VH-VL binders against o60147. Designs and how they scored, part 154

Target 1, 175 residues: o60147
Amino acid sequence: MLEKNKYLYIFRHIQTNQVLLSQGNVLKKTALFQLPYPLQKPVAPNGMRPAKLRKDHWVPLLKVEFPNESMFQSVFMQLLNYRKYRSVQPLTSDLLKLPIPVRRRKIMRQEVPNTIADLADILNKEKFPENSVRLQLSDKSDSEYADWPPSVQIDSEEIKLSRGFREKTTVDEAR
Key: E = the ipSAE of ESMFold2; O = the ipSAE of OpenDDE; V2 = 0.75 times the mean of E and O plus 0.25 times the DockQ between their complexes.

## First folded at step 6 (VH-VL)

Design y24 (framework fv_tocilizumab)
Fold by ESMFold2-Fast, scan of step 6:
Structure y24 (fold): chain C 175 residues (1-175), chain A 117 residues (1-117), chain B 107 residues (1-107)
Amino acid sequence: as target 1 above (175 residues)
Amino acid sequence: QVQLQESGPGLVRPSQTLSLTCTVSGYSISSGYYWSWVRQPPGRGLEWIGYIYHSGSTTYNPSLKSRVTMLRDTSKNQFSLRLSSVTAADTAVYYCARGEEWSYDYWGQGSLVTVSS
Amino acid sequence: DIQMTQSPSSLSASVGDRVTITCRASQSISSYLNWYQQKPGKAPKLLIYDASSLQSGVPSRFSGSGSGTDFTFTISSLQPEDIATYYCQQSWSTPYTFGQGTKVEIK
């Protein structure tokens, strides 16, 4: 059978540092339902404007290459479950003492380190072969948010794109 | 795959509370989307009642807000509408719907509720 | 509340005709506008979202355009199964409001 969906694409919001997970190199608007807080401010006392997916507001955080689709699906689903679990946990007393806007900003700011840590935790629990999982980051210093297992190989080259992920290189042939 | 089904009494007496439940299959109501109620009086257009976000946050139409309550039962994968102090003007087909960026991509078949003594 | 006005209230056209419906918002709603199709006795069906985006599985003969206050919905070549009432809906702010509907019939 053909392997597909071997790549996990992780994006961060340029203003809020909120994180979205994607199976493809292009975000779908349904990804916004991963977020516990809307991206837009309330416009009415009893409502909010819908959070539209603005693709130019989301930049690559990291790209993970798995050896096969089965391993990708396992890690992807576990990561979504970690995010869901975090979103339903009671807020700490420290956070509850903060005004709502300050509280939300602080929570959103933590999504990058939390996502990195969760990914590393999942990969440390899995029994993947040495150097079988390849990690490419936009900022290699973000790898310091976690300790990585021997199965992970961090690419020395950073992602250079400011918008989305590129799908073509000079090596690729276009018929 | 995703299916919504309304249920509840089709006849409600004036001054009583209209109660409807939407049962969702094929998708968990706590996993995403805005879960809404929309009504349509016989021969008339559509009126938005309110939504409950997958997190439990609610927003109601101000014209109905004092009479409307929406609740989630995540264990049964259901959300409900309670409309108090009903009158003949509340006679309508009531639809539940799933919203994505406030566009409604899946709808229940609709349940006719008649308010009559 | 944002008022949505559709034009015309009803129309009759022949199979293969180009059908155009307009929707006006009482204030700017950017592109937060959806179009629905409702057949007699059935629930509404989403056709167009975000003013111009075609919903998955919807035939390409349906299209939408516009921004701000003025929006257009077009059926490029009317088919018998397109007989229905069409509604626009703004999602800029709550309460979300619908147009009064446009009934499309075949001659």
Scores: ipSAE 0.000, ipTM 0.472, lowest interface PAE 14.8, mean pLDDT 81

Design y25 (framework fv_tocilizumab)
Fold by ESMFold2-Fast, scan of step 6:
Structure y25 (fold): chain C 175 residues (1-175), chain A 119 residues (1-119), chain B 107 residues (1-107)
Amino acid sequence: as target 1 above (175 residues)
Amino acid sequence: QVQLQESGPGLVRPSQTLSLTCTVSGYSISSGYYWSWVRQPPGRGLEWIGYIYHSGSTTYNPSLKSRVTMLRDTSKNQFSLRLSSVTAADTAVYYCARTDEYWLGFDYWGQGSLVTVSS
Amino acid sequence: DIQMTQSPSSLSASVGDRVTITCRASQSISSYLNWYQQKPGKAPKLLIYDASSLQSGVPSRFSGSGSGTDFTFTISSLQPEDIATYYCQQSWSTPYTFGQGTKVEIK
């Protein structure tokens, strides 16, 4: 479709709760660059991000429909910048006391609440028209991680979950 | 293979508009990525001018924003740069390049087009 | 804007030598730094992204390291085809900015 770039899909990893942003209903390999921690044990010294995208391991968290492409691009870039900012913050002393694997799991689990809070913060700052932004969640309780502005309409229907995307119902833009 | 190629006049008069087109093959510009312009004055370093997202949304270097326009022509798989009110300081090799969405590295480049601003 | 400073501005080395170039950012950019090679008369070529990740098809003698404000680019065994100017580039925020370049010459 002509206006296909007005949807933002956010995906979460079923095991780690790490989050990936997508500029459409298809999750691309380049999205793996967003991850601060590799999903698999490092093969080489220095550790490397995994090259393989496993559709079985990612499920939609939410999708956002914007009125136009410029609003989508603004929110998407701001969301990426929030994630960059979080990556440079010093770790608390409490986290530094934990073994590395435990520390990483706690940080990764926080990505879902953090992403939702960041999205709401951006939307609160932008002051879009009332009910102009449509939000659809896979689990409506996740909306409770933030306070939403009047510009946001939360869809009563949840996204259908399908692990592995074999059935394509949770990521397709079909009507 | 993805290929980018610049085209346009190599000589522009002061106060006129510099206009360049980037023709892309091997990938549809409307399917993804940011599509960028980067310039390099003779013997100097690289300066990012701006990019156009595959949807048509643009971001420009603030130092050039008042003079820069970028457009895409999806039917020809091209994107273009217009730089108004040029001076001798705008003399440079102009490159078009593809920019990755997440790490924002420039992974494919055109060959470069020298534009000289002279009377 | 984020300022990127490279050192040295130029160097001469023999084939087989280890060559090191440094890049400093005026503020923390985490790992959002890329390295490029530009041969005379050619467009730049991406060698390293995300400070330390080797671009596909790039020889393993090229490597990068660092985070925050201080970054290093290394050629472990300089080859004749490596004669070029090398640039760092921050991708933390727009406008994206490049270092001034380091010219690498043989002998």
Scores: ipSAE 0.006, ipTM 0.508, lowest interface PAE 13.1, mean pLDDT 81

Design y26 (framework fv_tocilizumab)
Fold by ESMFold2-Fast, scan of step 6:
Structure y26 (fold): chain C 175 residues (1-175), chain A 119 residues (1-119), chain B 107 residues (1-107)
Amino acid sequence: as target 1 above (175 residues)
Amino acid sequence: QVQLQESGPGLVRPSQTLSLTCTVSGYSISSGYYWSWVRQPPGRGLEWIGYIYHSGSTTYNPSLKSRVTMLRDTSKNQFSLRLSSVTAADTAVYYCARGFEEWTPFDYWGQGSLVTVSS
Amino acid sequence: DIQMTQSPSSLSASVGDRVTITCRASQSISSYLNWYQQKPGKAPKLLIYDASSLQSGVPSRFSGSGSGTDFTFTISSLQPEDIATYYCQQSWSTPYTFGQGTKVEIK
């Protein structure tokens, strides 16, 4: 089951721009199952290594504070449904003309604009009270990917991560 | 253990629709992978027809796109190929095959089903 | 579409010989090239992926190399069970395309 809280954190991968959703300021390995594309180039299926969570490769994109857990759960589940919907849509002919690695890079880079647009769309459809939802963005220009409803307050405060956010390692696991 | 098995009529008349089904065991087709059809005319090389992603989205070879439809039946763990308006040039052994991602090889293949297009 | 050209179209060699097959792409495909073995009446079997990676369970006498447009497939010591047609295939972009095949026979 989902953990009870009223905060949504969204993280982006520094190289691919792929997006992960989190209910707190700590990324868990299971969040990798949200990714439509592996972070590492695939190898043969029966010899493939799973993607590893490199917490140092993920940075906060945005944080949303909801007035209560019920509103958080509703928006979080709708956002997951939007991601599922996008994953089943046919690719455009323009994308299909591109080499597969180039196509995937282009699609992955669109996850940030798409996630922000989806979040705004969900919030526009809900009838939340004025100024009841607080949105913090690491880069305020990312707010321009969508039109926000009056329920949303956008602020420039820094997104605080827990002291244990990035797991410490004494040995390199990947290069 | 993953296994793929083709089934369908071995003889199709010109102008008809060729229909084949691939039954997958050992893995759910809706849980992952790209599921493809590849054909091989007698004595000739391999030609990729198209794939259906585990989500249901499809990509077809442009040379066949106007005639090809691929569908999945997740309740039966099957995916199918329909090729319309067939001619003698469509006579081939038809294979279904699995790819982990778009850029990966085909790691599992069905045994192949010969389809002859003849009057 | 990316055209894949194999050389030679057929070859005959003795058991224990080193056999080399080449594959050329009409444009750069980086390392997204796979090699398959097909025995008469059977489905193709993956041997090499990503130009040089050996598929699990495949004998070490099979190897691949190359990048960009030019690739080679080698059998270091030909065995009787290696009689087959070998195909290269690019997975750089759709439509996926195969070489015309190289038939390997023993003298």
Scores: ipSAE 0.006, ipTM 0.539, lowest interface PAE 10.1, mean pLDDT 81

Design y3 (framework fv_tocilizumab)
Fold by ESMFold2-Fast, scan of step 6:
Structure y3 (fold): chain C 175 residues (1-175), chain A 119 residues (1-119), chain B 107 residues (1-107)
Amino acid sequence: as target 1 above (175 residues)
Amino acid sequence: QVQLQESGPGLVRPSQTLSLTCTVSGYSISSGYYWSWVRQPPGRGLEWIGYIYHSGSTTYNPSLKSRVTMLRDTSKNQFSLRLSSVTAADTAVYYCARGEDWYTYFDYWGQGSLVTVSS
Amino acid sequence: DIQMTQSPSSLSASVGDRVTITCRASQSISSYLNWYQQKPGKAPKLLIYDASSLQSGVPSRFSGSGSGTDFTFTISSLQPEDIATYYCQQSWSTPYTFGQGTKVEIK
């Protein structure tokens, strides 16, 4: 019986509002492959993309606690699938009216409400026990982006961390 | 309905400065994008010269950097190319083009202006 | 600078044929590769960006694939209006560089 992965950590970028999903309370470089738009343009002399993940640029959006690893993995994989499908969707006519830089900023800004809506949709489709899933948000008003099923208990206390889910970080990942 | 249009002299003498202007309509050059110059010698391939970003910052191809200056006139919605000390090797069709912010693809191009360097 | 090499430099095919051209980068450029079509006397036209994304208004017979150093551009069924020179372009780093071009002609 292992209970290692029963928490889903969701982060948002402080400037772009792009979202990253994580199985742990610390983001790994590989999480950057979830992003449809690069965070920064390549400028390296050798033509290689900068490999640095700036953990101080990602803050908690929400944390989900599942009763077991099986439920966590099901929801986590479904969220990744939703994100993949969203990245290949045709753009709406309203978005096509906008200049490309404005359009991309608007798409990136929508990742927070979209991720919250997707999470709620997945949880509504699953037949989890009442009050079995605990949801904690950094901004409780973000819960209003969706209607939550009886399986979800929204924590009365908000996440108070300003830099990811870690208490302290001053060490560059390049170490 | 974004359009780019090159203008400037079609003949430049060796050692003189080549000067071209790109007039943009349908989008403000200060609102986004990498406003770029690309050239093509007759019968040959494409060579990127440089860009001026919507903020005014410039980046030039190192092969041309000592001779290139790009400027913008936001009141006229224009950006320009100056290439000093020209030689016959600078004879080419010069295009202005709009480079997208993230993937840097060139989605809109001017019609091209042939500049011949000869005595 | 990143060198872009296209293959072949020219090809001849019949209408309806599948046409494939390749582009190789001297170093990894991830997916930052764009494809252009240029007809005689005209400016280049963007067809594909980010290796595989079809530009709005471009026919679906054009496609791109690849990542890293090796990229492929395909016309699934060549039409008479597709006769042109095709260029790849890397946008991984400045200076942005183009392949030497592939001239597509009919038999």
Scores: ipSAE 0.000, ipTM 0.460, lowest interface PAE 17.2, mean pLDDT 81

Design y4 (framework fv_tocilizumab; at its last look DockQ between E and O 0.04; V2 from the best seeds 0.00; counts 0 for: pae E 10.1 > 2, placed apart)
Fold by OpenDDE, look of step 7:
Structure y4 (fold): chain C 175 residues (1-175), chain A 119 residues (1-119), chain B 107 residues (1-107)
Amino acid sequence: as target 1 above (175 residues)
Amino acid sequence: QVQLQESGPGLVRPSQTLSLTCTVSGYSISSGYYWSWVRQPPGRGLEWIGYIYHSGSTTYNPSLKSRVTMLRDTSKNQFSLRLSSVTAADTAVYYCARSEEWLGYFDYWGQGSLVTVSS
Amino acid sequence: DIQMTQSPSSLSASVGDRVTITCRASQSISSYLNWYQQKPGKAPKLLIYDASSLQSGVPSRFSGSGSGTDFTFTISSLQPEDIATYYCQQSWSTPYTFGQGTKVEIK
């Protein structure tokens, strides 16, 4: 089993704070299908459209290392399901008072805290072994979006960014 | 009507820690938005310091990150700023403000609190 | 960081004049540009957000336009109460940054 198969990377858009899930530290264009709301009138640059991935607009939010690929797959699918579930929930009265563009942006902005909270919730339910899941964040403060179960060990070091907005590795440093 | 008000010492000695609290009324900080600090040295422009979300998650200006700590108390509807190791360069009017979550504009501001760093 | 450059740094105009201030970003910020008015001894006041959206309660003589890197703030008819320093602010990415300001005075 390849080590990369057990790594979940979550990326955020530098402007919209939309979230994409990735197996491995490189985003694939197919990840755009995770976005719950099509941009009819995109506020983001024209290069950020559902049909085209601009990798330079996405940065790692967090990295999760699982004991094995099976656990990764389980959590990955559950995260997608949580996102889908939220996308079909009725809008609150407060949101409905807002203009549509503002409303959509507000919803999208919540994807970061929601995704982190979802991850914690999923991991709480999964009851993985203690300290079996390693979590690294680009910003440590993002861990405060949720309470983490004993299975999660939060890394004290933040993710280092490299070219293409992926985690910096020794190989990347050599380039 | 949303109102923000800064409170804290107006004088801080060099190398000490600047501490300010922002009290919010008319809106619950737990309802959303990013709660921000912005400062303005006398006769100069504006510098964003950072913001905190009601969850406790923070984002700081990289230029100040090593010295800045922001906290929130949802029970008191307050959020605070701590800036350590201050120098004369940190003398400024400090504003707390509400930042919209997506568009990032500051729609409500406190009146500002002058903090002078002097021995 | 994204640098915001305003022009001019200061201007003087007569009551009723059209006033134009420009703001340039060091990189594209789409429409994530906001304009503030600051009077002496007061906190900034939001006038325009998202490049061209007028904040509630703000007079219609204030307007904004632009996208990408170049933005314009306009006062269609300058009033005495408009004496202030105006700032642009990008909210495309953190750290949020402000222009250096434009001081507007009446002749």
Scores: ipSAE 0.018, ipTM 0.585, lowest interface PAE 6.7, mean pLDDT 87
Fold by ESMFold2-Fast, scan of step 6:
Parts: C-alpha cells; sequence; structure tokens
Structure y4 (fold): chain C 175 residues (1-175), chain A 119 residues (1-119), chain B 107 residues (1-107)
C-alpha cells in the first residue's frame, strides 16, 4: 500500500550529521540535491555533494505522522523555510577565521540539532489538537534538543534500522 | 522518454476561465517532481504560474494566486491549469514543465499552447 | 520576490567568438540558478542547472559559474545553432523568477 501524504521523514548522515528531508520513507538519488546545505555551497562547492546515494551512510532520524495532509504540508513548508532562512544568514567572523574544512564540518554538525529545534518551534507555534501529532525517533535522546508542545505524542518505540521501516515505493524515475 | 503535451482552447473571452491540460508520458506524475505551468506573453519573457506536487499540494505565484487552480488526474497521468477572470494581459503561450524537487530546474517542457484572450 | 537582472539585453557576435551573459539576483540565492536556451517558436531548453552543472546531452562549449548574487553564462565558441534568447532562472524560493532574457545574434 502507498503511504498517505501525512508523514514527514527525516534522515541523517552517520558521519557528517547532514540532514535530508523526505516526503517518502525511501531516499531517492535526487535527495542528494539538498546537499550541500545552501550555506555550505560558497565554502565547499563540488566536494560536498556525493556522486551517488550510499544508503548505508544515511539512517532515519525521525518520522512525524500528522492527522491530515494539510497539516503535514503546512509543517513541511515551514521547515523548508527555516532551513533556507538559516542558509542566508551571513557567516560569523568566527567561522570565517576557520579553515574551510573545519568551517564546513562545524556547519554540518549543527544540522541535526537545528532541524529538531526548528521542527519543535513550528509545532509549538501551531495550535494542533492535544496528542494529534505522533513523533517517532531513532534515538529518543534526540528529543532533548527541544521542548515539545502538548500536541506532540512521542512514540515509546524507536525507529528500527531494518527493512521493515521502508515500504516499497513505486519508483518510476526518468533517466 | 519523458514527454509533456498541452491541450485546450486557443481562444478565451475576457472574464471567462482559461483551462489547459498537460498530458505526461514516460513518467508517472505520482512518482515525484513538481509539475509546473509557465507562460510567455508574445515578445516577452517567462513567468512562472505555479506547480503541483505529486501529492496534490499546490503553490502559486502570488501575483496570480487568487485566479489560479491546479489539479492532477493520476489515472490519466495529467495535470491541469485553470485561470479565472482572464483579460487581454493573460494572452500568452502556456507551457507545462517538469521541475526538479530540490534544485527547481525545468528539465522537460511541453511544446507550448498559445491562448489568446479576445472578445 | 527575487528580481533577476540579465546583462546585456542583446548582443551580436561572430561564429567562434566567446559570448558571456551575466545574471544578478536581488538577494543571495546560493547556487540555485539555472540557464535556458529558447529558439523562436520553441519551448525553453535546460542547459545549466545549480549554477554550473551541465545538463546531459548539452555541448561542453556551454558553461556557468557564480554563487550568491552574481552569475555568468559562457559560450566558449559560438556556433550558428546557438542563435537564441537565453534566460536565467532562480529556484531559491517561490515564486520562481526569470531574467528578462538575452538575445544572441550573429553579425
Amino acid sequence: as target 1 above (175 residues)
Amino acid sequence: QVQLQESGPGLVRPSQTLSLTCTVSGYSISSGYYWSWVRQPPGRGLEWIGYIYHSGSTTYNPSLKSRVTMLRDTSKNQFSLRLSSVTAADTAVYYCARSEEWLGYFDYWGQGSLVTVSS
Amino acid sequence: DIQMTQSPSSLSASVGDRVTITCRASQSISSYLNWYQQKPGKAPKLLIYDASSLQSGVPSRFSGSGSGTDFTFTISSLQPEDIATYYCQQSWSTPYTFGQGTKVEIK
């Protein structure tokens, strides 16, 4: 069965801490076009985007289930805006003093905490019904990056890194 | 392999609704990408109208938002544009195009359909 | 909305010449800049995406560079079939916006 369009999936890179957003539970090759994160492009253009999607390097960070597609789209679009807002901020003088490899590493490491904080901020701003949004994490300690509103129910079961997490997708991709 | 083709009336009267359909072959509109409409008035530049995501979610150019509706028909692999309350300023060649989700480039375009708004 | 300004609006060059077109964004768009070629009566054709990536099947004489607000598009050795109008397009945010176009003609 096809997933309903009421789920938000977020993945992290196991080494760099870079984040990929997805509206499906399987990453497509085109997801790599989210990289490098826009702020990183001026400092590390070509070397930051992998030539291919290595699925063994990406793990689920979290999954959010919304009551309906409208709420999902509202939160997803706001999250994209938060990511873009961060990317247009000028680099601080402290970052500009760092060698490019050190600078990019520090920027990338903040993507997971920043994404979780942004998600929580959006959900705190929206007045969704109590326990209407279901949050499932791969590591429940990551919930500590933010304070969650009453609308969010954190699932006691963590996301498993098994094939059972990923449903079959109809992958009709143009060459 | 991927092909887009516009269809619909080439003449619309002022105050009426302009309606166009884009038929996609070689790729399922439900599998990804944004599906866009872009127009070009005679002798002028390109203006993005909006897109529909494969889920059915839409985003419209704010300058046209109050008059634009986009829909998809996954069983026919089509998406459509409706532009209400047209005036002579809406006379243009209308293109449907596939836009990539993350980088936003348009890699496949229809041939374009000229729509003239005239009484 | 993000304004895209192209320069020049038109140019005339000889076969074999190097042609350069510039595009300026009203705010930083990182590398979210794409270039299209449009011949009379035809749909635009993607040449360059993500500021500098050459689309598959496009001749290597076409190239792009730049980031932030300032971008350039170059044809290293103009051919007769390159006579067209060229457009830049930003995809940093919706609404997506295009430059006004640069008409390239042969002398």
Scores: ipSAE 0.387, ipTM 0.763, lowest interface PAE 3.2, mean pLDDT 84
Fold by ESMFold2, look of step 7:
Structure y4 (fold): chain C 175 residues (1-175), chain A 119 residues (1-119), chain B 107 residues (1-107)
Amino acid sequence: as target 1 above (175 residues)
Amino acid sequence: QVQLQESGPGLVRPSQTLSLTCTVSGYSISSGYYWSWVRQPPGRGLEWIGYIYHSGSTTYNPSLKSRVTMLRDTSKNQFSLRLSSVTAADTAVYYCARSEEWLGYFDYWGQGSLVTVSS
Amino acid sequence: DIQMTQSPSSLSASVGDRVTITCRASQSISSYLNWYQQKPGKAPKLLIYDASSLQSGVPSRFSGSGSGTDFTFTISSLQPEDIATYYCQQSWSTPYTFGQGTKVEIK
């Protein structure tokens, strides 16, 4: 009874660089619940959840192949929990000085590097067997956001989809 | 249509193990969702006991963790609850329920099974 | 653990009245708040999920609102079949926790 390999798919928004996690290569509308509420309250400056999923606004960021479904599910839930708890952290004084639209954009642009770092942190702590986890990126330079354990095999081939070229997003170094 | 049904003894003596089984129809417990147990003492509120994920991973309420074991039998499409060292405080209606993966709401419930702990 | 506090513990209203129940979390739970109806001798029934989303088949007189720590459940026009106990439940983190319930009666 051979366990089916399992894939984690991560998407980014083409303009805001917000991130969505997915079990499949196509986003479901309910994935939007991973995003915080719309910013109609002062306590949630990054709380913009679109009313509808526009699939043409979300492009692949990375794909992970796990050796079995239970490893996938463990990592998936940990990633979701990291994102939930980050969303309630207090804002820094530097961020609070910015106009709300600018502040929101800066926070959202950290989601890609934060998600990649979270993934690597989880994989480092779980001590998976060498080369048991295959990672494929849409932009190989994104692997530079983290130190990867020996369990991770980074695919030399970038993700190729029917959707056209993507624009590389600049990482904001402000902390 | 998804349906859940509890089964097990309605009377358990103190210090013994309470054991319940939930039989699921209309969906495979290994295909998705979290499969939960929730209890309600007579005339009182609801307490989440724990769940088993469709992969087999378990999470238990810390208040009960030392006494709780949950298992599944995918060939029978069943998941079970065992609660050891029971006391009168464990008398309750026990529900099995399915919880949604992202939002954690319980969309399907069994009808509940009253378990009385009495000498 | 996240404590959920419901208010009031019970209320009585006439058919057609607007009924409001509140639920407060001991810490922010974003929109991860669900509402259930439980009639005597029956299992809870999901009415509202994710703070404000109406479950399929639930009448539109039921609604929910709120985010963060403070949430409100409303029956816009109370009907005889709405006699029940109503519970809020947070799904932000395990252990999932419920409010203590609000019993709704008709005068």
Scores: ipSAE 0.006, ipTM 0.582, lowest interface PAE 10.1, mean pLDDT 83
ESMFold2 (binder alone), look of step 7: mean pLDDT 94; pTM 0.960

